# Miniprotein binders against Pentatricopeptide repeat-containing protein At3g56030, mitochondrial: the designs that were tried, part 12

Target 1, 310 residues: Pentatricopeptide repeat-containing protein At3g56030, mitochondrial, of Arabidopsis thaliana (Mouse-ear cress) (q9ly43)
Amino acid sequence: STVNPNPTASPGRRTCVEFDNLIFKAGSSGDFEAVRRLLNSRVVNACFNTTATFKFLTNTDSYSSSLEDLRRILPQTDAGYTRKHSYETLIARLCKLGRIDDALVLINDMAIGEFGLSTCVFHPILNTLTKKNRIEEAWRVVELMRSHAIPVDVTSYNYFLTSHCYDGDVAEASRVLRKMEEEEEGVMSPDTRTYDALVLGACKSGRVEAAMAILRRMEEEGLSVLYATHAHVIGEMVESGYYALSVEFVMAYAGKDKRLDEENLGSLASKLIKRKRFKEAKMVLKEMSVRGLRMGDALREFHEKNVLQS
Short names: E, the ipSAE of ESMFold2; O, the ipSAE of OpenDDE; V2, 0.75 times the mean of E and O plus 0.25 times the DockQ between their complexes.

## First folded at step 6 (miniprotein)

Design QE4 (at its last look DockQ between E and O 0.83; V2 from the best seeds 0.00; counts 0 for: pae E 1.9 > 1.5)
Fold by ESMFold2, look of step 6:
Structure QE4 (fold): chain B 310 residues (1-310), chain A 104 residues (1-104)
Amino acid sequence: as target 1 above (310 residues)
Amino acid sequence: SPEEKYLELLAEFLLLMMEQLIQEAIRLAEQGDLDRAAELVREAAELMRLFAEYTGDPEDRRLADEMERLAREFEQAARSGDVDKAIELARQLLELALEVVERL
């Protein structure tokens, strides 16, 4: 889940950043009783763990606390949301550090302690393994999920799908789609991330027209198209030398969502400038200016020097 | 149903990729680049085979068999440098690909 700072905090009440900083100091000094107390009390203050909560845990720390101390105190946190979320946050931190075996030890700790394993604690493990192209290990984690009777959801499969599509491996991507179709436990409709992966796969295979057709299918199905999905198509057009087409594509979609327009036109302009396609870049920048779209500093400087002053 | 949606998406992904490979092969053959065109038609036939395996439909298997036959004939034409024959075979491959898409 995404967590924001506590927007209603009074001057006498700690914020999420303050809790993360206090946990960092306590963990770095070896005061794990303080860490336990802070994990409990932050929830009482409507303050949830963040990606910074366990940043004191590193791979190169010779004098700070260790994972073993966290393994000792986490079972002693308040039952329910507090403990589950603390495990989830720590597992995600371990995955960020590349410590997958340690993350799996925590999975086992949760299972033995009856702390309510669910699919979401496995997501960062699967994401990390698939991004590192450790696909066989990722499938073994899926088998571990099944051994605990934990459903394998669309998000889990999408990590595999995205990995194969990034490699342009159409056959393996198709095998993942087949597994998703055969999955009997739970309702697993394709979602926007599923389509995003397939657009990426078509783009990585150099099939721009197929990517555009899949994108149109997303729209026909009523799915919200991600900014990343448009970015795949735009990037492939530029990589393939279809500069005029890329301008036409972003213009055809402009006007629906101002933030999407800012990302698409801005990104395209930057890519065109990098490729020294200044005629096409000027067209994009002029349209951004006409529509009142925000430009980054570098684009604004280029626009002022090369479009407004010429 | 989710199962139906995945089958439709699988079909669209494989068949659109297959169709585009064949269209590019036609363009390459018209330019005389028969070696690259042959690579693409072989890949297209492989995608059709995968699709037929996943559906288990006897008609899809028949169409995959026919596409593989045409791909082999395309390779023979490419090795002999017969551009006119290669283009004709690639057009027949495209007709089959469109027939598969229409059956959806």
Scores: ipSAE 0.464, ipTM 0.772, lowest interface PAE 1.9, mean pLDDT 85
Fold by OpenDDE base, look of step 6:
Structure QE4 (fold): chain B 310 residues (1-310), chain A 104 residues (1-104)
Amino acid sequence: as target 1 above (310 residues)
Amino acid sequence: SPEEKYLELLAEFLLLMMEQLIQEAIRLAEQGDLDRAAELVREAAELMRLFAEYTGDPEDRRLADEMERLAREFEQAARSGDVDKAIELARQLLELALEVVERL
């Protein structure tokens, strides 16, 4: 009896991408029992869900049936983190699809089932509604959070703040900040997103100096600056004709992060070229070259023709 | 306190915005665009009112009242086409804004 040693190929730790692909295949084929098993196995393998996990759910004829099947199997996932994380991921997917009502249905499922409803579950909904300027509906979602005894966090308020700041509505932005101060449930402090929103608001209002002051304060408080924050400032400086100041700005913040520098200097150079500010653009491109920063093809071509040949 | 941080941040933001609105209003008035300057002055006065409501300080409320008065006078000057008067009023508004900043 030759016991063929079936090499127990230790099932190599599947990657997050492999799980997403398997879930995609299972969900696309209608095998939701396989989706359930894969969601469980994923967490056991320390592979968290991604924005691609429920990518098989699309605004097609199969949407309603697939959502119904998902609603059926999610309660059957492993209790605790697996189940909660699966709901959060699906809610985020529904928000991306513009299916806010269905996301709210899942929140209700979580509430009824006691599946660990928390503030973070509402973030995708608030973000989607505020980005769509559905502000009243977003406030109704905040009231829904409160009705479930779920604290409203800084992140939740920052979505409103960002929306108003994007519109240049300083008055409404200020009212949101006041609400954040008056929030009884816990010690709220402004974070990176709070400051980013205010910088955006100042930029959208054409107030570059205010934007710079807020940015400086953010740095003094030791908060990490978002790429988006620099992009707001650079954009507004160029739009307002502060070409020399924009160069000074990107140079002052250069040297800390190569990727950020590539983005900031590259973006500025492109904007300056579009505005026919070739002198300033050449200065930026020279600096990029000296620092060994990667240039996009269009900037490289411009640099070769106008900087290296001069 | 965290609450104080929000207050400080909001105060700084409103004051910076107010000051810049007034500065731009001066520039616009100097260019003869009194209508647009008046819009900015009004907005600045509104921001000062919000600030005063937020601080609850009686002196800030007084300053807000004064800014609103000056803003109304600016609007009147703008309607009359009196550029010199408008510029003078905008300078007074800027002085008030700077006074608020110095109190912080």
Scores: ipSAE 0.305, ipTM 0.701, lowest interface PAE 1.5, mean pLDDT 89
ESMFold2 (binder alone), look of step 6: mean pLDDT 83; pTM 0.805

## First folded at step 7 (miniprotein)

Design QB15 (from QB4 with D52R R53K I58L; at its last look DockQ between E and O 0.78; V2 from the best seeds 0.00; counts 0 for: pae E 5.0 > 1.5, pTM O .751 < .8)
Fold by ESMFold2, look of step 7:
Structure QB15 (fold): chain B 310 residues (1-310), chain A 96 residues (1-96)
Amino acid sequence: as target 1 above (310 residues)
Amino acid sequence: STAEELLREMERLIQEAIRLAEQGDLRRAIELVLQAAEKMYEFARRTGDPERKLLALLMEFLALMFEQLAREGDVDEAIELARLLLEYAREVVQRL
């Protein structure tokens, strides 16, 4: 029989990991002309930039000089997708490093060079600022987007919405929704992340039944409910001491998606065990067993010792 | 038009709900706030105006939070949400 080659990489062609490693070596040694060449050639080899592409840029004593060299070579990369994606990837890296002012310098570089600023370039900046609760700075970035005639999309507003909902600030979350409704540059519709943020907000405010009602509205709108959305509700129910209600919640939504059921019931059982709610945990594990749902090793051991052997 | 009728009804329901909540009739206030949110939702569906989906979601979010606050006995906070809901509803009606 014939040898079966790796379907994601052709024989003799560099992988995205290999390109990232070569760029790391070149950038770490100060060979930024090699970095420029590799950024161009990886796209020709169908290997797009990753979160690791600019990992040689760090918050060490020499990181400022590396950024200035990158600022020199990026305009010299191949026009179009290659250059735009290189800027996007570097901006995202700078945001991971907490270097928002440097990311904004790159925004200005893209604007001056006319390299194709778009809404998605701003997403990591807004995400980082809102997660750090630097809300006033995030709104100033929105004003910068408007000054370049760049539309603020639903994803951008969802970062603000999620931040306010995480804090349980219903009034501010509502004001963000109002601003989203008033956006004139494009048609804006709530998506699953919009609903997820509101479910989180209801849970953080102690309104678990309201969170359940919002989930029902998601289903009525035909939106796919994310595993993360269910996990938020389960987590907040347990944190707030709604143990019996949490069991009722997972049972009410069980039966339609086996993988979701495995995640929801398994997660709930684990959380109940950690809080020493063994009676409720046993009920959940018994139901998992009856439904033929897979358990992790720790849950299976607990189930065998406490449900099957009792 | 039917769309204008729905929006004016939404405003009237919220105004009456606030009055009832101030008088302590929270069960009736809840019913009216939820009806107002449904009117906004139906308006968004009937007009086919995707810009109004976010407003419908906003109205529903506030209505659900109002319901929970009112059921828990947090009347002053519930009235604050209903006043915010009324403010937004009036702006929507004025934009007709």
Scores: ipSAE 0.128, ipTM 0.608, lowest interface PAE 5.0, mean pLDDT 81
Fold by OpenDDE base, look of step 7:
Structure QB15 (fold): chain B 310 residues (1-310), chain A 96 residues (1-96)
Amino acid sequence: as target 1 above (310 residues)
Amino acid sequence: STAEELLREMERLIQEAIRLAEQGDLRRAIELVLQAAEKMYEFARRTGDPERKLLALLMEFLALMFEQLAREGDVDEAIELARLLLEYAREVVQRL
């Protein structure tokens, strides 16, 4: 009896995918009154908006008109969570489209209308700007947050930290950590993303031992390790020629999550093969086979040819 | 405060590490920078002071980066990190 782990799908409730499809059809046809009704109905049905909700909004000739219609109907959605959540989702969509200025217009709409402007509304903007290395503009957004008496949280700072660490700029990363420590509104504690960024910074600087030390400290603090954090370490170990160590690393963390193991061991095996480290690659593939881990087609073919035929 | 004394001691250790690094004694410089970071971490751990967690993490990160740069013979970059750490330590002391 395969216990379907998501018992809360009442058989008569529309799925999030169904709502997204209905909103897509309504928005694509210009029926924004239907979009409004569907946004309201969605929350009542406990089907939250997704990254696909406003997928009908694209960088096409209809963009400006569709955005204007959305700006008109969003204030007419149910007050509180539905309205706030709709703005947050649309802002995130605008950020995906690279329409940062329009996202800031919606923030202003929320401020004027008192629609529950909060720190999380700014996260997609900060994330997009920092990923595009538009750091000065991202700091202006932080100033905008402060001007609205919106607290700057650890997540906001982590976007800056991650950007600088990705570039290997330890000096600017350190300045961000200093700003976090200096934050007047309260004591900022580093979180999983803070540590991930520092591991990334160490890896990008070619500092595998430092990355491992930070990772160990993260575990000692009881923080959950991200897949991305393991990927940074594995990538840098292989790049730096620490082939044996990379195998030891993935083996040490194996056995906790089958999906994570498939990703870590599979990624490592692929990297080792690309580096012509066939001995170590065979060790990893053997371990994947023994554990019954799924291999991608290329790894499977390599395994059959080089491990099973030997 | 015990915190102020610790920060002053860290500053002293880092300054001495920079001097030693400039003199080519990288081994001893590494030891002092790591000692400074360890003291901060131990203090944060013992006091359970969440305010010092971020500082301890920063110190540890910079110390580890310094150690690796110094071991690789990148003395100039290592000294630059130590200077950054020193500046940060001074700023923290001034706020206390």
Scores: ipSAE 0.251, ipTM 0.677, lowest interface PAE 2.0, mean pLDDT 87
ESMFold2 (binder alone), look of step 7: mean pLDDT 76; pTM 0.732

Design e17 (from e13 with S1D E4R; at its last look DockQ between E and O 0.71; V2 from the best seeds 0.00; counts 0 for: pae E 1.6 > 1.5)
Fold by OpenDDE base, look of step 7:
Structure e17 (fold): chain B 310 residues (1-310), chain A 88 residues (1-88)
Amino acid sequence: as target 1 above (310 residues)
Amino acid sequence: DPERKYLELLIEFLILMARQLIEEAREALDRGDYETARKLLDEAIELLKLALEYAKELGNEELIREIEKLLEEVEKLRQEIEEKISKE
């Protein structure tokens, strides 16, 4: 029985979490030279930045000072990927903090410094603005992209599309799709997010059958369906009182991914219980049990009390 | 042509939405809710007109015919609503 020697994990590679923690400590203490060194080191160690990398930057009294220091040291990071990636990560953090103007300042820094400004750098900004329904400002950002000869990609348009669909505004959604058609630069085609937006639009308009048809079309096109897309449909079905249909829906898509099934069936069961649809909830929970799917504590308790004791 | 794909998708989306609106209008009509039925049909007409415009731009005769058929169905339903209102 030759015990295959566990490949000796090279002892010295720091994890992404470790780097984030070190950067947090350095940033919190005001040691931005250490931050710079760590940003360089992590890329060399194939530990990319995460959403937690700049978590030390918060909307506090130290914000302005810390941002100024970051703006000073980022240009000093290793040229190429490290520098670009650091800017992208910081821009994303600024967007999370609601500091869109400061994010735009960093974009300007990248432009002036020629630090590899690209379409993806703008995505967090567009996402944040459109989610906040600041549509006009988001379009100004698109114009800014164009002014820098940066192509507007499908992802960028999808933020607008999703926003309008969320509002149930089919007319504006149509206008966005028209703009996508008219886009001259790059090979653009509808992707999973495009279809997701349309499903969302149909759901928000109370048009569940249309939503289902769009889902079927996605499958026919060979596109992967997002969990969020299923969630839109399930949510709308329950909200509209289509309880039996919601059960049928989750059952029809069950069996491909256990984790997805746990989420879909669990979410549906919870929603049904909340609406006092106990019969349908029991059916879903029974199916979860039969399939050996993990239940959350609340669902498990309900199942034990109402399904197993009956 | 990737550009055609967006237009095709848009047309399909509009048709799907319109079809469901028409069905809902029928249900409303069956319930005697003529006001709701009328509103739903008006919305369906708007979507179908837009779809028709795009279908013509594509030169897709099949889509054009499909949309025209739906418009005819809507008109029939509108007439039925008017007839029922007049009898009340």
Scores: ipSAE 0.569, ipTM 0.829, lowest interface PAE 0.9, mean pLDDT 92
Fold by ESMFold2, look of step 7:
Structure e17 (fold): chain B 310 residues (1-310), chain A 88 residues (1-88)
Amino acid sequence: as target 1 above (310 residues)
Amino acid sequence: DPERKYLELLIEFLILMARQLIEEAREALDRGDYETARKLLDEAIELLKLALEYAKELGNEELIREIEKLLEEVEKLRQEIEEKISKE
């Protein structure tokens, strides 16, 4: 056999970080044809867009030109998932930059091009508006969704519910829950985020015991309890000065999930230390030690100096 | 099985919030803070009236009776406080 083997072999596939860095360089230098090619090829490499993909787009004077170039090349990306996800990622980036009107221009681009406009594309717009307390604008976006016959899902309503609950506005939260009951598409049921919002609402109203009862109801419904849900209650107890109750709360839930126990007891200990509640913090750290729960470096150092040596 | 689950959750939320308001109002009354107790009871009444509206829409007789009992308890306590405020 006189045939030479291939002298060059491909080293391996690029990572998502490598694709994002290449897109950053190309976009920053104005090479949007390269951006288009990289958006296509990253999907072939199972490297989906990230929150960093369009980070070259900023709120400087140059960003207006860059957006128009992106609007030109995105329709030229591979049809289907690649193009839809590119629009979704760019819309999310524009929302992060506070450029909601530009995000809505892209919604219109998707509608005109028939590029698969769906509920999930609106989620970052609704999330951003509700978190910034621009509720009237968020409802206008819901009307835009309806004008395109796009259903408003549980996730969309939960953005409103969470915002009202964060403000302690029980009346507005009630109205959102009533609208969720009235929703005509599909079968909508309260989910983990729905209960999380109500726990938050009770906490923001200073009703920690009501919050704990709602949390127990969440568990009785068989929903997975999130760290964030426990964090609402722990945070409010410490803020309100209920230090002994906060220790009792985390102890009452300890033993079910070791990872949850590590987060709850560790977070509480850290909050107690920051508030100089060293007696309560030592009790929590002793319990963490007894249960074999992992501690972060700062907590371990505090425990060794103040608990084991005290 | 998913029928009216948001309405049920809403009613439970309002009742739980109202019950804690009543408890806090009784604590305020015990320490002689009649203005705080009055304001907390007024808020509890508002929540319970809303909960009653939704419980009637749901047709849940047990919840209706529970809410009506709480409303009567709150109204009596509120009137007791108003009499103490006017006397003092």
Scores: ipSAE 0.520, ipTM 0.833, lowest interface PAE 1.5, mean pLDDT 85
ESMFold2 (binder alone), look of step 7: mean pLDDT 85; pTM 0.824
ESMFold2, look of step 9: ipSAE 0.510; ipTM 0.831
ESMFold2 (binder alone), look of step 9: mean pLDDT 85; pTM 0.815
OpenDDE base, look of step 9: ipSAE 0.566; ipTM 0.826

Design e18 (from e13 with Y6F; at its last look DockQ between E and O 0.03; V2 from the best seeds 0.00; counts 0 for: placed apart)
Fold by OpenDDE base, look of step 7:
Structure e18 (fold): chain B 310 residues (1-310), chain A 88 residues (1-88)
Amino acid sequence: as target 1 above (310 residues)
Amino acid sequence: SPEEKFLELLIEFLILMARQLIEEAREALDRGDYETARKLLDEAIELLKLALEYAKELGNEELIREIEKLLEEVEKLRQEIEEKISKE
């Protein structure tokens, strides 16, 4: 009698989406014990928290009670990465909701509990404050970091730099750059975001040559170029009437990433069409077609009518 | 003007980048990598020339002087490289 070994059904790996949905249901129903268990289980299953994890927390009448329950159960999560990651995720959610003060309360919870407070925990707060042009408050947060012996990293400074460059506040942008250079740990080198901010500034000032020079340097340093960086340059070129140059630019950087190419060439084509630069637009669209790049519906229609029928 | 302020920032950044390139070139030179050193210096010169153009546009004499000094330094390094290449 050959006893067929019952295949022990390996508990099916739950997906990140499944966990988020379960946490949403639990949080929405007020079952925070279930939330705690799910947060623990998620990490064990190698499914990290996402921006949707705490989406059940909203600016409604239940906000205060839900936050209090979360503050109660988070310390009860598994020590180490699970707990730290949960706090980070919740802080990010609070920032998205515009609840900066509550985010700072959680920072304090982490500090008191010694739950692994680090620089990255402050990034969402700094990002939110600087985007809202609450610069003084953002600097107070930096001071708070220092008071906890947490190093201020390049990313933190980049939030300020980007904000000032965006607003055209050059004096403050320069001050931030100088602060970055003066940081004692000597190793604070500009990163992709730093260069992006400077490219943005160059573009806003109409200095395309400078923007291009900075971009070239990024490539030489082996830094990944952000879509945003290309977008700044393309936007400024078109705005300034450098249509031929814009085409040359996107062509020069094409071929490395299909998705990036689709975005860059597609964006440029759209902008050129809006400016009634049909000749240049046709060149871009032709190149997209040759490379097998996906076109949006509007661009496809234009291409069919004006490039293929010609 | 806001535009002038932006230009000043750009100049400062270009100078910073150029300084970094010069230091990297020195390191390459010390390693005997003359080709790399030359390329780095060429790039530094391009940045400094652009910075100089902007500084002149602003009429900022201090920045002009700083950039000119850096250009002189680069030229000296370039000469040193050429001398070493000629001896090999």
Scores: ipSAE 0.379, ipTM 0.775, lowest interface PAE 1.0, mean pLDDT 90
Fold by ESMFold2, look of step 7:
Structure e18 (fold): chain B 310 residues (1-310), chain A 88 residues (1-88)
Amino acid sequence: as target 1 above (310 residues)
Amino acid sequence: SPEEKFLELLIEFLILMARQLIEEAREALDRGDYETARKLLDEAIELLKLALEYAKELGNEELIREIEKLLEEVEKLRQEIEEKISKE
């Protein structure tokens, strides 16, 4: 109960993992005064909350008790960033547990306490609801945001857009884009994730050429290309039998970003091997070797046997 | 303009999807698969009608003309296929 979480300072700062472990122990034992103190002190030590900070909160038989204790002590954390981030982190944890109603209770707590309610605390709620295809509930959360004068941003809309595109629902995706155009609060423009959703939508409908054209426009607009966006296109090319085009695609983009190259060429090689397209796979693996790109164990073994020993 | 960036993107997305549907429909027609060709063209028409609605709202006369020409060509092809399906 009178635990001093940092009785002797080490030469370096206490790590985020160390703070998370201390909070886990304190929360698991019911010592929520220690949890409050640790949430304050970690920020002073430049160690911000993580996805593990509230992992002691679970869906076990006693989980409701732990939340009520957290609801009582969070208002007592240091004002400003510390308290806001504690709420934000807890809301995200509740969403991960599927406890959306509890997350909304915390939204209300923040509003009543005037603790700095903002768009970012709603993001995990919208993300979770749209991924679970609970679209009507997600729109009701948007209405809640508006009732608090919280702006709906491009990130919020992109959750809806991605969900509809994943389902191949072009009509609903179109309606979301129209709503994004009509948004009066703030200036919005298509971003990397907006284009990623459209590339995904084209790929889910089997329209690889449309997906390629959208990707080209994304690049023409100067947007950073996500690894996931390239993965949509590569996957659809291989699934549709465009093996030569798939090799051309990854080669055309190679040389700009080593991590992207490793993901694209490695993923393509693996998919080609699975489809028994060994000639094309060898070409890709040879290029990976020449460029000094990292390979997974299976690819390295295949490369050593089939490319280096040929 | 900045206020219409999403609308411009939406129109382009719909046109790109429709153009590929048309090409797939032509390939189906070439191999004698009239039912597949008909379904693909019907879908292309729906996308082009949406694109036209938004292009008119944008006031982009060049896009409107492009979409109208494409929709006209798709409609003619769809009618031809429907006649072939009915007579067979």
Scores: ipSAE 0.589, ipTM 0.844, lowest interface PAE 1.2, mean pLDDT 85
ESMFold2 (binder alone), look of step 7: mean pLDDT 88; pTM 0.861

